# VHH binders against q9xw16: the designs that were tried, part 186

Target 1, 132 residues: q9xw16
Amino acid sequence: MSGWNAYIDTMTAAAPSIKRCAIVGAADGSVWARTEADNVFKASEEELKTFVALFNDVTQVPAKGADIEGVHYVVPRTEESLIFGKKENTGFFAVKTKSAVLIAVYEGPNEVAAQVRKAVESMQTYLNNAGY
Below, E stands for the ipSAE of ESMFold2; O stands for the ipSAE of OpenDDE; V2 stands for 0.75 times the mean of E and O plus 0.25 times the DockQ between their complexes.

## First folded at step 16 (VHH)

Design yc2 (framework vhh_6fv0_2; at its last read DockQ between E and O 0.91; V2 from the best seeds 0.91)
Fold by ESMFold2, last read:
Structure yc2 (fold): chain B 132 residues (1-132), chain A 119 residues (1-119)
Amino acid sequence: as target 1 above (132 residues)
Amino acid sequence: QVQLQESGGGLVQPGGSLRLSCAASGFTFSDYWMYWVRQAPEKGLEWVSTITTGGGSTYYKDSVKGRFTVSRDNAKNTLYLQMNSLKPEDAAQYYCARPYPPPRSGDYRGQGTQVTVSS
């Protein structure tokens, strides 16, 4: 185990509707941890580099959407350190800390989305306070 | 020189209880989410439970939920795992942990403490 995979398991337990998630470096998308095995988080190195760069100017993201795991999401809203993406019955929340981007891909309705957001924001606050 | 030292393991009957402790030193314990992992023979390393910095939230692997309780005493730099209704599948070496800073893989762990559940 990489150590950070325990935090992947923690986020999944916090919001069971999370199907896959990852913690990646904010500067270059390098993977610190991701969901593995039969439910692998499949994003390529190139996708992750492009994805984390979206946080350089989140105001441009709603017009173009976002791609992760080879899936294109519409982005109905962003905040300074948060991107919310939707495609059909799936979506993602991504949040940025000083050093990391947390990405959680989920399935389900609005009730699920709120739970996912709460889980990623809780860890976002922790990582920022811990200097990440 | 982060140090973690687990204790409290032992041999117990199915349905029994154990309380594990983890003494932490060499870092500011209260600044970190801490977790328990376990390793059974031939099953690999498995996440068990996580607790947030102040203990305000706790999280559990589904198979231990309702039976295990993670807690911490930040004044004593100590993490705990109360294990009730133990099952044979809970038998493992238990470790308390926090991650290494990236890019280093893995986590800080102690030597572990063995939990054995005899049928």
Scores: ipSAE 0.873, ipTM 0.938, lowest interface PAE 0.5, mean pLDDT 92
Fold by OpenDDE, last read:
Structure yc2 (fold): chain B 132 residues (1-132), chain A 119 residues (1-119)
Amino acid sequence: as target 1 above (132 residues)
Amino acid sequence: QVQLQESGGGLVQPGGSLRLSCAASGFTFSDYWMYWVRQAPEKGLEWVSTITTGGGSTYYKDSVKGRFTVSRDNAKNTLYLQMNSLKPEDAAQYYCARPYPPPRSGDYRGQGTQVTVSS
């Protein structure tokens, strides 16, 4: 278990609807930690590199959507450090910190999305304050 | 240098209680979400609990919810884990920890404190 896997476990505890999640480097998409075992976060390094690059210009993302783990999501809107997507009863939240991107993929009714967002944004705030 | 020192472990019967402490030094303790992990014989390291910087939020592994309580005293640079209703499967070496900075994998943690629950 890596140290950052504790934060993965923390996010999944904060929002049980999270099925898979990862913490990756904002610069290159390198994986710091991710869910594993029965819920392996399956995005490749190449895919993650492309994904984190979306934060260079989030205004273009709603028009093109976003891909995670080979799944294409519709992106209704973005914020400077937030990208979220939807696909049927699934979705994702991705938030950017100073040096990382937190990605959480969830499953459930639309009502669970608020809890997922809160979980990733809480950690986003913490990591920013801690210098990450 | 970052130092963490766990204490408070011991031998208890099932249903018993222990209170673990963790003394932190060498970094700004109050800036970090701190967590407890444990390792039982023949098993890997597993996450137990996390507490936010000011103690406003706490998170737990499902198997310890309702029985364990994490807390902190930032003025004393100390992390705590109150363990009630202990079960044999809780027996493990317990560590307090914070992550190494990327890209280094692993944790800053002490030597740990042993918790034994008789069966």
Scores: ipSAE 0.935, ipTM 0.964, lowest interface PAE 0.4, mean pLDDT 96
ESMFold2, look of step 16: ipSAE 0.855; ipTM 0.929
ESMFold2 (binder alone), look of step 16: mean pLDDT 86; pTM 0.863
OpenDDE, look of step 16: ipSAE 0.906; ipTM 0.948
ESMFold2, fold request of step 21: ipSAE 0.864, 0.872, 0.863; ipTM 0.934, 0.939, 0.934
ESMFold2 (binder alone), fold request of step 21: mean pLDDT 86, 87, 87; pTM 0.860, 0.867, 0.864
OpenDDE, fold request of step 21: ipSAE 0.935, 0.932, 0.935; ipTM 0.965, 0.963, 0.965
ESMFold2, fold request of step 24: ipSAE 0.870, 0.866, 0.830; ipTM 0.938, 0.935, 0.923
ESMFold2 (binder alone), fold request of step 24: mean pLDDT 86, 86, 87; pTM 0.863, 0.865, 0.868
OpenDDE, fold request of step 24: ipSAE 0.931, 0.931, 0.931; ipTM 0.963, 0.962, 0.962
ESMFold2, last read: ipSAE 0.871, 0.867; ipTM 0.938, 0.936
ESMFold2 (binder alone), last read: mean pLDDT 87, 86, 86; pTM 0.869, 0.859, 0.861
OpenDDE, last read: ipSAE 0.932, 0.934; ipTM 0.963, 0.964

Design yc3 (framework vhh_6fv0_2; at its last look DockQ between E and O 0.84; V2 from the best seeds 0.87)
Fold by ESMFold2, look of step 16:
Structure yc3 (fold): chain B 132 residues (1-132), chain A 119 residues (1-119)
Amino acid sequence: as target 1 above (132 residues)
Amino acid sequence: QVQLQESGGGLVQPGGSLRLSCAASGFTFSDYWMYWVRQAPEKGLEWVSTITTGGGETYYKDSVKGRFTVSRDNAKNTLYLQMNSLKPEDAAQYYCARPYPPPRSGDYRGQGTQVTVSS
C-alpha cells in the first residue's frame, strides 16, 4: 500500500540490508507503517510501547539492552535520539523524531550498519523538519 | 487544500519513453519527500520512486531502476518522472503523492495519468 508505507519502501531501497522496518508513534508505539508479507515486522503493541519508552532515558539502555520482535539485543551505544542494537549477525537502528520512532532491523556484517544508519537518519532529519 | 495533478501519460511502443509531470498546490511542496505510485488493472498501488525535499537523493523500485528518473523543480512546485525503455509491465495509472498526516492512513494524490504500452 501507499501512504506512510511508501516511506517504508524508500528506507528498504536506501539500505538493502534492512530486512524489516517500521515507523511508529513516539508516544505509544502505534504502528504508522511497517514491512509486511513475508518480511512482517512482528512486534506487539505492548513491546512497541516499551521500546519507544527507552528514548525517555537513553543513558540506561546499554545496561538493559532492548527487545524488539521478541528478540533481545545488546545495546553497545546510544545517542540522544538513536539506539543501536546487536545480536549475532543482525542488528537494529532506531531513531526518534518529534512524533515518531523509526526502527530498521538489518542483517549483515558491521560494515553495512553505516548504510542502515544513514538511511534512518536521513528520514529522521526530514520528519523533524516536516514537523513530525 | 492539498492538490496534485498528474499529466504526460499516453500510448507508447515497448522501448519508448514518456515524461510525467505532477503540479502541486495547497502545501509547501519543497518541505516534503514526494513519491510516485502506480496501479495496474485489478492490482493494488505499487511504490515506484521517491525523491527527497531538495532532490539530493532519489530511490527506485528495483524493476524500474536504471530506466526511470524522478526529479523535481521546487520553484515551479512540480514533480517529474522520466520513463525510458518502457515495458508492458509498466502500463498503469501513475500518481504522484505524499502521505496523509498520521494517524490517518493513505495519501494525497491526484486522479493520475494513464501509461499504456502497446505490444
Scores: ipSAE 0.859, ipTM 0.933, lowest interface PAE 0.5, mean pLDDT 93
Fold by OpenDDE, look of step 16:
Structure yc3 (fold): chain B 132 residues (1-132), chain A 119 residues (1-119)
Amino acid sequence: as target 1 above (132 residues)
Amino acid sequence: QVQLQESGGGLVQPGGSLRLSCAASGFTFSDYWMYWVRQAPEKGLEWVSTITTGGGETYYKDSVKGRFTVSRDNAKNTLYLQMNSLKPEDAAQYYCARPYPPPRSGDYRGQGTQVTVSS
């Protein structure tokens, strides 16, 4: 268990609709921690490398969408350090910190999205303040 | 250097209570989320609880919700875990911890404190 896995568990505890999540390096998409066991986060590091690079120019992402775990999501909009996508009753939130990208994939009605975002952004804020 | 030291473990009967403490030094304790983890025999390390910097938010493993309470005293650089209604499956070595700086895997934690639950 990585120390960062505790943050994975914390994230899932904060938003029960989160099914899978990961913490990866912002520079290269290397996996620091991810959900495992019955809810394995399945994105490859190659895919994650591509994904984290989206943050280099988030303005282009809505036109192209984003892929996570081989699933293509529509990205309605982006913020400087936030990318979120939707697909049917699923979606994801990804936020960038100084050194990491936090990714949370959730399942449920649109109403659960707010809680997922809050959970991810709370951790984002903390990690940024802590220098991570 | 970062140092964490757990205490308060012991032997209790099912339904009993223990209060674990974790003394932190070598870093600004109040700047970090802290978490508890445990490792039972022949099992992997598992997350138990997390508390935010100011203690405003706490999170728990489902199996301990309603029974365990995490808290902290930043003035004393101390983390706590109140464990009530203990069950045999709670028996484990308990550790307080914080992650290593990225991108390094692992965490700072002490030697742990043993919790045994037996009738």
Scores: ipSAE 0.893, ipTM 0.941, lowest interface PAE 0.5, mean pLDDT 95
ESMFold2 (binder alone), look of step 16: mean pLDDT 86; pTM 0.863

Design yc4 (framework vhh_6fv0_2; at its last look DockQ between E and O 0.83; V2 from the best seeds 0.83)
Fold by ESMFold2, look of step 16:
Parts: sequence; C-alpha cells; structure tokens
Structure yc4 (fold): chain B 132 residues (1-132), chain A 119 residues (1-119)
Amino acid sequence: as target 1 above (132 residues)
Amino acid sequence: QVQLQESGGGLVQPGGSLRLSCAASGFTFSDYWMYWVRQAPEKGLEWVSTITTGGGSTYYKDSVKGRFTVSRDNAKNTLYLQMNSLKPEDAAQYYCARPLPPRTSGDYRGQGTQVTVSS
C-alpha cells in the first residue's frame, strides 16, 4: 500500500462531502492515489492526461468546460492553479502543485464547496512546501 | 536516515486508555504531516489519524473520532496518539508513518507497537 493513500483518507475526512478524489501526476495524469472500494475514482488514464493538460492554460477552460469520470462540468471559475467545475448538485475542485494535481469530486449544496476547496488547498500548500 | 519508533502499546481492558508515542529522527519532523495507521492480523493497513506540520489540524477515521486524539511535540520530534474508550475492534499493531515518494510501495514507518484489548 502507498502511503499517499493516507492523503486521500485525510482529504475525505477533512471534507465529508467529497465522494471521490485522486492525486495524479501533473505531467501525465498518472494516478498516485485515489479513493477505492465502494467509491472508486473512475477516471481513465486517457481522461486524466487530457484533464491535467488543462492547467497549461487555465484561461481557456471556462469556455470549454472539463471532463472527469465521463462527466462534463461547466467551469465558471479558474485561478492560476485551480479549476472549479459544476454540474447540478455536484462539482469538483482541482488544484495543481509543482508535481501533482489534486482532484476532489463532491456532492451537496453550495455550502459545502468552501469546505472542499479548503481541504484541497491545504494539501496543495503542504505538497508545494514539501517539494511536490 | 529516516527513523520512526513507536512505543506505549500494551494490554488493556475494554474502556481503557493507552498513549502511544512515536520518536522521529533523520529528517526535519516539523516539515511533515504525520499519520497513524494500524493493522490487525490478516488485514491490510488502515488509516487512523493525520496531523498537520504545526498541529493546526487533526483528522480521524470516523470509528475513532471522539475517542482518539493525535498530537505532536515538534521540539521533541515526537508524535502521540491518546486512545481512550478502547474497544476490542481497536486491537492492532499501530504504526506512525509518513509517505514515501509517489508511486513507491510503502511508507516510512517503524516496527509498530501492539495494542491488545481483552477482558
């Protein structure tokens, strides 16, 4: 077992509305860790490669949206290292570190989105400081 | 060389308490999030708790929340797990840990310390 699965468990504990999440390589979308078992993060390697490439120019993403787990999301907002996607009562936050992209898919009303963002940004800051 | 050494395990009755310690050396302890994992016989490793670098946030598996408290003393390079209201289901070998680089099997952890809960 990879110790990076502890980061997955930490994120889901930090924001219980997170239903699935993953940490993937920023260069190639390779899966470093993800939720498993009953809540498998289902994105393919091909999909993840396309997804992480969105961070090459986040300014283009709102016009096109983003796909994850075969679901198309509207992207109302991006920041230098953050993509926020929405579809109905679900959404995702994705943040980029030096070496990784953290992806958290959540369900629930608007009130939970801030908790999810805080969870992924806390990990983003830590991983950047640790050299990832 | 990263070294982690767990201690403080033992035999307790249900409802009892134990305090585990983890002595860290060979790395800058205060720069890392640390976590506790446990393993019962013939089971995989199970995440128990995580603490951030300065101790500002702590996280717990649902089944231990309210009973276990993770803490750290960065001046002593020591991680702690206070375990109260112990149940037979908590019996396991407990390890303190920190991740290896991504896509590497395993983590940095010590030999573990055994917690046994029996009548």
Scores: ipSAE 0.777, ipTM 0.898, lowest interface PAE 0.8, mean pLDDT 91
Fold by OpenDDE, look of step 16:
Structure yc4 (fold): chain B 132 residues (1-132), chain A 119 residues (1-119)
Amino acid sequence: as target 1 above (132 residues)
Amino acid sequence: QVQLQESGGGLVQPGGSLRLSCAASGFTFSDYWMYWVRQAPEKGLEWVSTITTGGGSTYYKDSVKGRFTVSRDNAKNTLYLQMNSLKPEDAAQYYCARPLPPRTSGDYRGQGTQVTVSS
């Protein structure tokens, strides 16, 4: 267990609707930490490399959507450091820090999305301030 | 250099209480989220609790919710873990920790403090 796994656990604690999450390198999609055991985050590093590259031009992402764990999500909109997607009763939030991308996959009604976003953005802010 | 020193562990009976402390030095304590982890014999390291920089938010492993309370005193560079209603399954070496820089494995943590729960 890396120290970054504690942040994974913290995210899942912050929003119960988060089922899987990962912290990956913003530059190459390398996995720093991810949910494991019964809720393994299953995205390959190759897939993650493609995913983190979406942040190079977020304006194009809504037209293309985003794939995580082999699942295609519709991306309604993006922000400079935020990509979120939806598929039925699932979705994801991905936020970019100075050196990382935090990804949280959640399940539940649309109402839970706000809590998930808050969780990942809180950590985003902290990591940015801490230089990560 | 970053240093963390845990204390307060000991032997208690089931239902007992302990208060762990962690003295931090070598970095700006108030700038970091801090967390507690524990490792029981023949088990892997597991996350227990996290507290944000100012203590405004705390997070807990489900199995310790309602029993454990994390807090911090930034003026004293100290992290705390109040453990009440201790159970045998809580027995472990407890560590306070902060993550290492990006792309490195592990974390900064001390030598730990042993918590034993036995009747």
Scores: ipSAE 0.872, ipTM 0.927, lowest interface PAE 0.5, mean pLDDT 94
ESMFold2 (binder alone), look of step 16: mean pLDDT 83; pTM 0.822

Design ze1 (framework vhh_6fv0_2; at its last look DockQ between E and O 0.95; V2 from the best seeds 0.88)
Fold by OpenDDE, look of step 16:
Structure ze1 (fold): chain B 132 residues (1-132), chain A 119 residues (1-119)
Amino acid sequence: as target 1 above (132 residues)
Amino acid sequence: QVQLQESGGGLVQPGGSLRLSCAASGFTFDDYWMYWVRQAPEKGLEWVSTISSSGSRTYYKDSVKGRFTVSRDNAKNTLYLQMNSLKPEDAAQYYCAAEEHDVGWPDYRGQGTQVTVSS
């Protein structure tokens, strides 16, 4: 579909516990690429617009949490370019690049979550270096 | 082995205050993000507060902001939760928890201390 799909494939290959993944525009939440078929990333454009706006002030996110795909996640803490949430045995990592937000929804314990973070942050670094 | 021991819970009236403590051992306490979580009867585990390893960063769920204060004394390997203006909905088993995997969620927690709020 687009060149961005390759980055989705790279992240999902690096962390098999990723269930769904998306690359969206940091400015407006527009979807550039996402997992499809049996693993469709289902967040609406309106939801993603709201979500990417959270990066305008990540310090406020923990108080309210974050919603992805109609699911509410608690966000116990944030980093400058990282929002990560938890719900039972699931969670998400979202990182901001120069122009994009990478979102990975995963299932599993903290051990596998660590691999997801690594995959997403690796892609973040790559894209930042590439100017994206 | 990681050990966390909570204390300071008890019975208070609405509007009352409690100060919880957590004694940590078996790990490098000052390297860990620490958490307070709670579980009320017939409810799931609920995040309450987070504090960075140095204590310079703190986070709170919205319902406890302005009422609860998390702090730590790394020299004493102790985590604290000052709870003011307690409400009935704050009643729960409160757990001290430590994050090891750096994934925004704790890995270890203690046995907990009971907080009851009732008139």
Scores: ipSAE 0.905, ipTM 0.951, lowest interface PAE 0.4, mean pLDDT 96
Fold by ESMFold2, look of step 16:
Structure ze1 (fold): chain B 132 residues (1-132), chain A 119 residues (1-119)
Amino acid sequence: as target 1 above (132 residues)
Amino acid sequence: QVQLQESGGGLVQPGGSLRLSCAASGFTFDDYWMYWVRQAPEKGLEWVSTISSSGSRTYYKDSVKGRFTVSRDNAKNTLYLQMNSLKPEDAAQYYCAAEEHDVGWPDYRGQGTQVTVSS
């Protein structure tokens, strides 16, 4: 496994509850890698451009929430490099690295969500250390 | 073990004000992000407001910003929601809630307190 696809595989292996995920450019939302086939991450590049721009000021996100794959999520709070949202039993974690945004969509209770957060933040740390 | 008890609900006219309280016990209150969520009849649970463990950061759903103020008194283990300029659409059962798993959504909530807005 080479290139950006290997990072997708690493995250999904670390947290099997991730249903779909992607690595996108922080500046423009361009897709560097994503889950494919039966688990395709379906967000358009226009939607992703809007989404990554939320990291320009995460404090503004809770008022209106966020959209990914045409699904609206409530975002009750954020952290400096983290936007996370909920819609009923599903949710997402999105973390920003120096040049990318990692997005993972999952389904499950808060205990499952905690595993997804750990997987995504581990990859965030790895990519930051690698200069991304 | 976690215990949350809301109070302060009641009947109020449109444009009126109400202050909700939530007494917390069974956990270290000042370590937890706290939430207000609400549920109207035949509706799902709706997030209203969030406050950080120290109280230094607050967030509001767009429809309540400028009208509602969340606050906390960590010395008294109490969460508050000041509700001004109440509208009929604010009528709901209001719950305080606490986040344990650090995932941006609460794990525990109380029994709630009813807010009714009608003339």
Scores: ipSAE 0.830, ipTM 0.916, lowest interface PAE 0.6, mean pLDDT 93
ESMFold2 (binder alone), look of step 16: mean pLDDT 81; pTM 0.815
ESMFold2, look of step 18: ipSAE 0.810; ipTM 0.907
ESMFold2 (binder alone), look of step 18: mean pLDDT 82; pTM 0.818
OpenDDE, look of step 18: ipSAE 0.901; ipTM 0.949

Design ze2 (framework vhh_6fv0_2; at its last look DockQ between E and O 0.84; V2 from the best seeds 0.74)
Fold by ESMFold2, look of step 16:
Structure ze2 (fold): chain B 132 residues (1-132), chain A 119 residues (1-119)
Amino acid sequence: as target 1 above (132 residues)
Amino acid sequence: QVQLQESGGGLVQPGGSLRLSCAASGFTFDDYYMYWVRQAPEKGLEWVSTISSSGSRTYYKDSVKGRFTVSRDNAKNTLYLQMNSLKPEDAAQYYCAAEERDVGWPDYRGQGTQVTVSS
């Protein structure tokens, strides 16, 4: 899925504070693309299967939070197609498109987090408009 | 300038109830998600509950779900936390906070109100 890597590059360029990110299938968590090298996105496919299933009812997610890359995050709220989590000075944003989930892991304060959210939501809009 | 004032804390027995209030000013209250967080002496800051700007959606940490109810009155710029079936683990300083930048836990909170649960 080398074509999907361009979308990874677009998100990381738009928000340089993204440390790792991935595009995974919404139905099964299969990895379509991810950051690699020293910043490899290391979530297992079993963890990703569990993670994308959270979008089946986002209202239930804050009660227990969410795990990604073996890290547990507090999820203080959700939106219809958005889950975000916090742990210490790190966090993630995940958005769902028609067929995919975009996940970005970042480090930084809320000003940085806002840039990350904007980057993933811009890609969400693009992919949805493209039928994905 | 943002101002948050919590009240309604106190001493209760296990199983008792308290209702916390948070009076807000200095911002457009009904544009913001609001949070309840708490801090016990041996712990850092812990998220408890979140409510959407309109009040139409509420979220709870699992350990308080079913016992606590968050609500808001946007005409009065006031946030509430109804706390039922209180347990010793719930004892803490409780703070309200407004969400910063639509992205998570805010740095700003009020002075807090103390909840103490003992026999």
Scores: ipSAE 0.542, ipTM 0.789, lowest interface PAE 1.5, mean pLDDT 89
Fold by OpenDDE, look of step 16:
Structure ze2 (fold): chain B 132 residues (1-132), chain A 119 residues (1-119)
Amino acid sequence: as target 1 above (132 residues)
Amino acid sequence: QVQLQESGGGLVQPGGSLRLSCAASGFTFDDYYMYWVRQAPEKGLEWVSTISSSGSRTYYKDSVKGRFTVSRDNAKNTLYLQMNSLKPEDAAQYYCAAEERDVGWPDYRGQGTQVTVSS
């Protein structure tokens, strides 16, 4: 798990608007790494299991939205390996790799959200190339 | 200058229909995801529907699925929302919106058009 913390640090450094971040198993939502301390990622195991299952059919996610850390987000659209949601001045980006789901919860307007997406997708590309 | 102008709102009875239009200008319309959002009195902005730039992908809030249909005519720079089987809870100011950034949420919206549903 400790080896995955470096990727958390990379994403949070690349996008300062990320408040909390996690890397979880795509199959079962098990937490591989997450932000901790004052920025602890607080999603439950059951919630994450449900969340990663959303990637089985992303086309259905907009109708129902998505829940992370007990917060309900509106999901106006999805992409094949990307689920992203909004709630007021907050949101999340979640991308799926070969074996993982990267989740970043952020605070701020669309301007900073763009940077968050870039950070998460960059990590997605890196991990995919690495076989993860 | 980005401009979005909604029209087609009005007063209808429950079960009635309306067709909203949005005329877009000042940007490359066919490059943008377009949105319909609405705001009822004393409520926040609510997402209703999204359509991809080509129109090949559409998304709907669960409560409007099967009743509302979003479409677009890129040659006319126009967005549409066909609203059937309207309910009182659909009453709101409806806005056309454009997503400038690929962040899953619109950045620009028009002045809106009022939809009222009442018997």
Scores: ipSAE 0.880, ipTM 0.940, lowest interface PAE 0.5, mean pLDDT 95
ESMFold2 (binder alone), look of step 16: mean pLDDT 81; pTM 0.810

Design ze3 (framework vhh_6fv0_2; at its last look DockQ between E and O 0.59; V2 from the best seeds 0.69)
Fold by ESMFold2, look of step 16:
Structure ze3 (fold): chain B 132 residues (1-132), chain A 119 residues (1-119)
Amino acid sequence: as target 1 above (132 residues)
Amino acid sequence: QVQLQESGGGLVQPGGSLRLSCAASGFTFDDYYMYWVRQAPEKGLEWVSTISSSGSRTYYKDSVKGRFTVSRDNAKNTLYLQMNSLKPEDAAQYYCAAEEHDVAWPDYRGQGTQVTVSS
């Protein structure tokens, strides 16, 4: 049985430095799936609603950064459908698809982060092609 | 070998101006996003500004926006930071830095240049 949890499993298996991740609705931040148990993705509905709205104009995000799971991240730049966040040796990638936002929180150096970026963008492409 | 050399630091009064330069060599400068980061004593590194490889996009931390201007001259392999209306909070060692891995964080950093703001 394919469900949104299968996509979470695919991402966490492909990039082990992903500590927590979620798929949320692009319009309202509603959680479609997330990591659970030991790695629960703990962002409130209100935080996620605020977060996905950042994609309305990604050029404004770097000035003040972004919050995920109550953690503030520096966002030194963005790309059209991608927001990066950095804090110490951790960070996040968030990508927008047609109807969803994929959020992955990771730990590791830039080489590892680059692998996480590729995994998240691969899933972005897959979901867009599937109509999501 | 990647080399980044900052210059142009010094002592200024609050409200004063400085222009920092960063000479780059050992890589194809115009392929890279470039950064200014700074470190005050006993503080961690703080992101200040980012400029795209062509110079067409610039990004600033909110506290410096409107006062600082990042620019680059790709023909001279040089990155600049024009700092106006300097505040005591801006005093720090300033580093230019280059991003290699496309993860919005720099991989290489120079030795830095000191900016001191005092009455």
Scores: ipSAE 0.623, ipTM 0.825, lowest interface PAE 1.3, mean pLDDT 90
Fold by OpenDDE, look of step 16:
Structure ze3 (fold): chain B 132 residues (1-132), chain A 119 residues (1-119)
Amino acid sequence: as target 1 above (132 residues)
Amino acid sequence: QVQLQESGGGLVQPGGSLRLSCAASGFTFDDYYMYWVRQAPEKGLEWVSTISSSGSRTYYKDSVKGRFTVSRDNAKNTLYLQMNSLKPEDAAQYYCAAEEHDVAWPDYRGQGTQVTVSS
């Protein structure tokens, strides 16, 4: 698990607007790494299990939205390996790799979202190439 | 400069229909996902629908599925929302937004168009 913390640090360094971040197992939502301390990622195991299951059929997610850390987000659209949500000046990006789901929760104006997405998708590409 | 101008709102009875339009300018319209959002009195912004740049993909809030249809004419730089079987809870100011420029939250560049549903 400790080895995955480096990827959390990489994403948060690449996008300062990320407030909380987690890497979880795509199959069961188990936490592999997460931001901690003052920026602890607070999603429950049950919530994460439900969340990663959204990738089984992303086409249904926009109609219902998505919940992370007890917060409900509007999901205006999805892609095969991308789910993102919005709530006022907050949001999240979640991407699926071969074996993981990367989740980044961010806060800020709309302009910061692009940087967050880039950070998460860059990590997605890296991990996919690495076989994860 | 990016401009979005909504139109087509009005007063209808429950079960009635309206067709909203959004005229877009100042950006490459056919490169962007477009959104419809709405705001009812004393409520926050609410996402309604999204359409992909080509129009091949559409997404809807659960409560409007089967009743609302989003479409676009990229040659005319226009976004549409066909609203059928309108309900009182659909009453709101409706806005269009471009994902990369005028994202749904929290600000809009358009003035919006008012939809009122009342018997």
Scores: ipSAE 0.825, ipTM 0.908, lowest interface PAE 0.5, mean pLDDT 93
ESMFold2 (binder alone), look of step 16: mean pLDDT 81; pTM 0.815

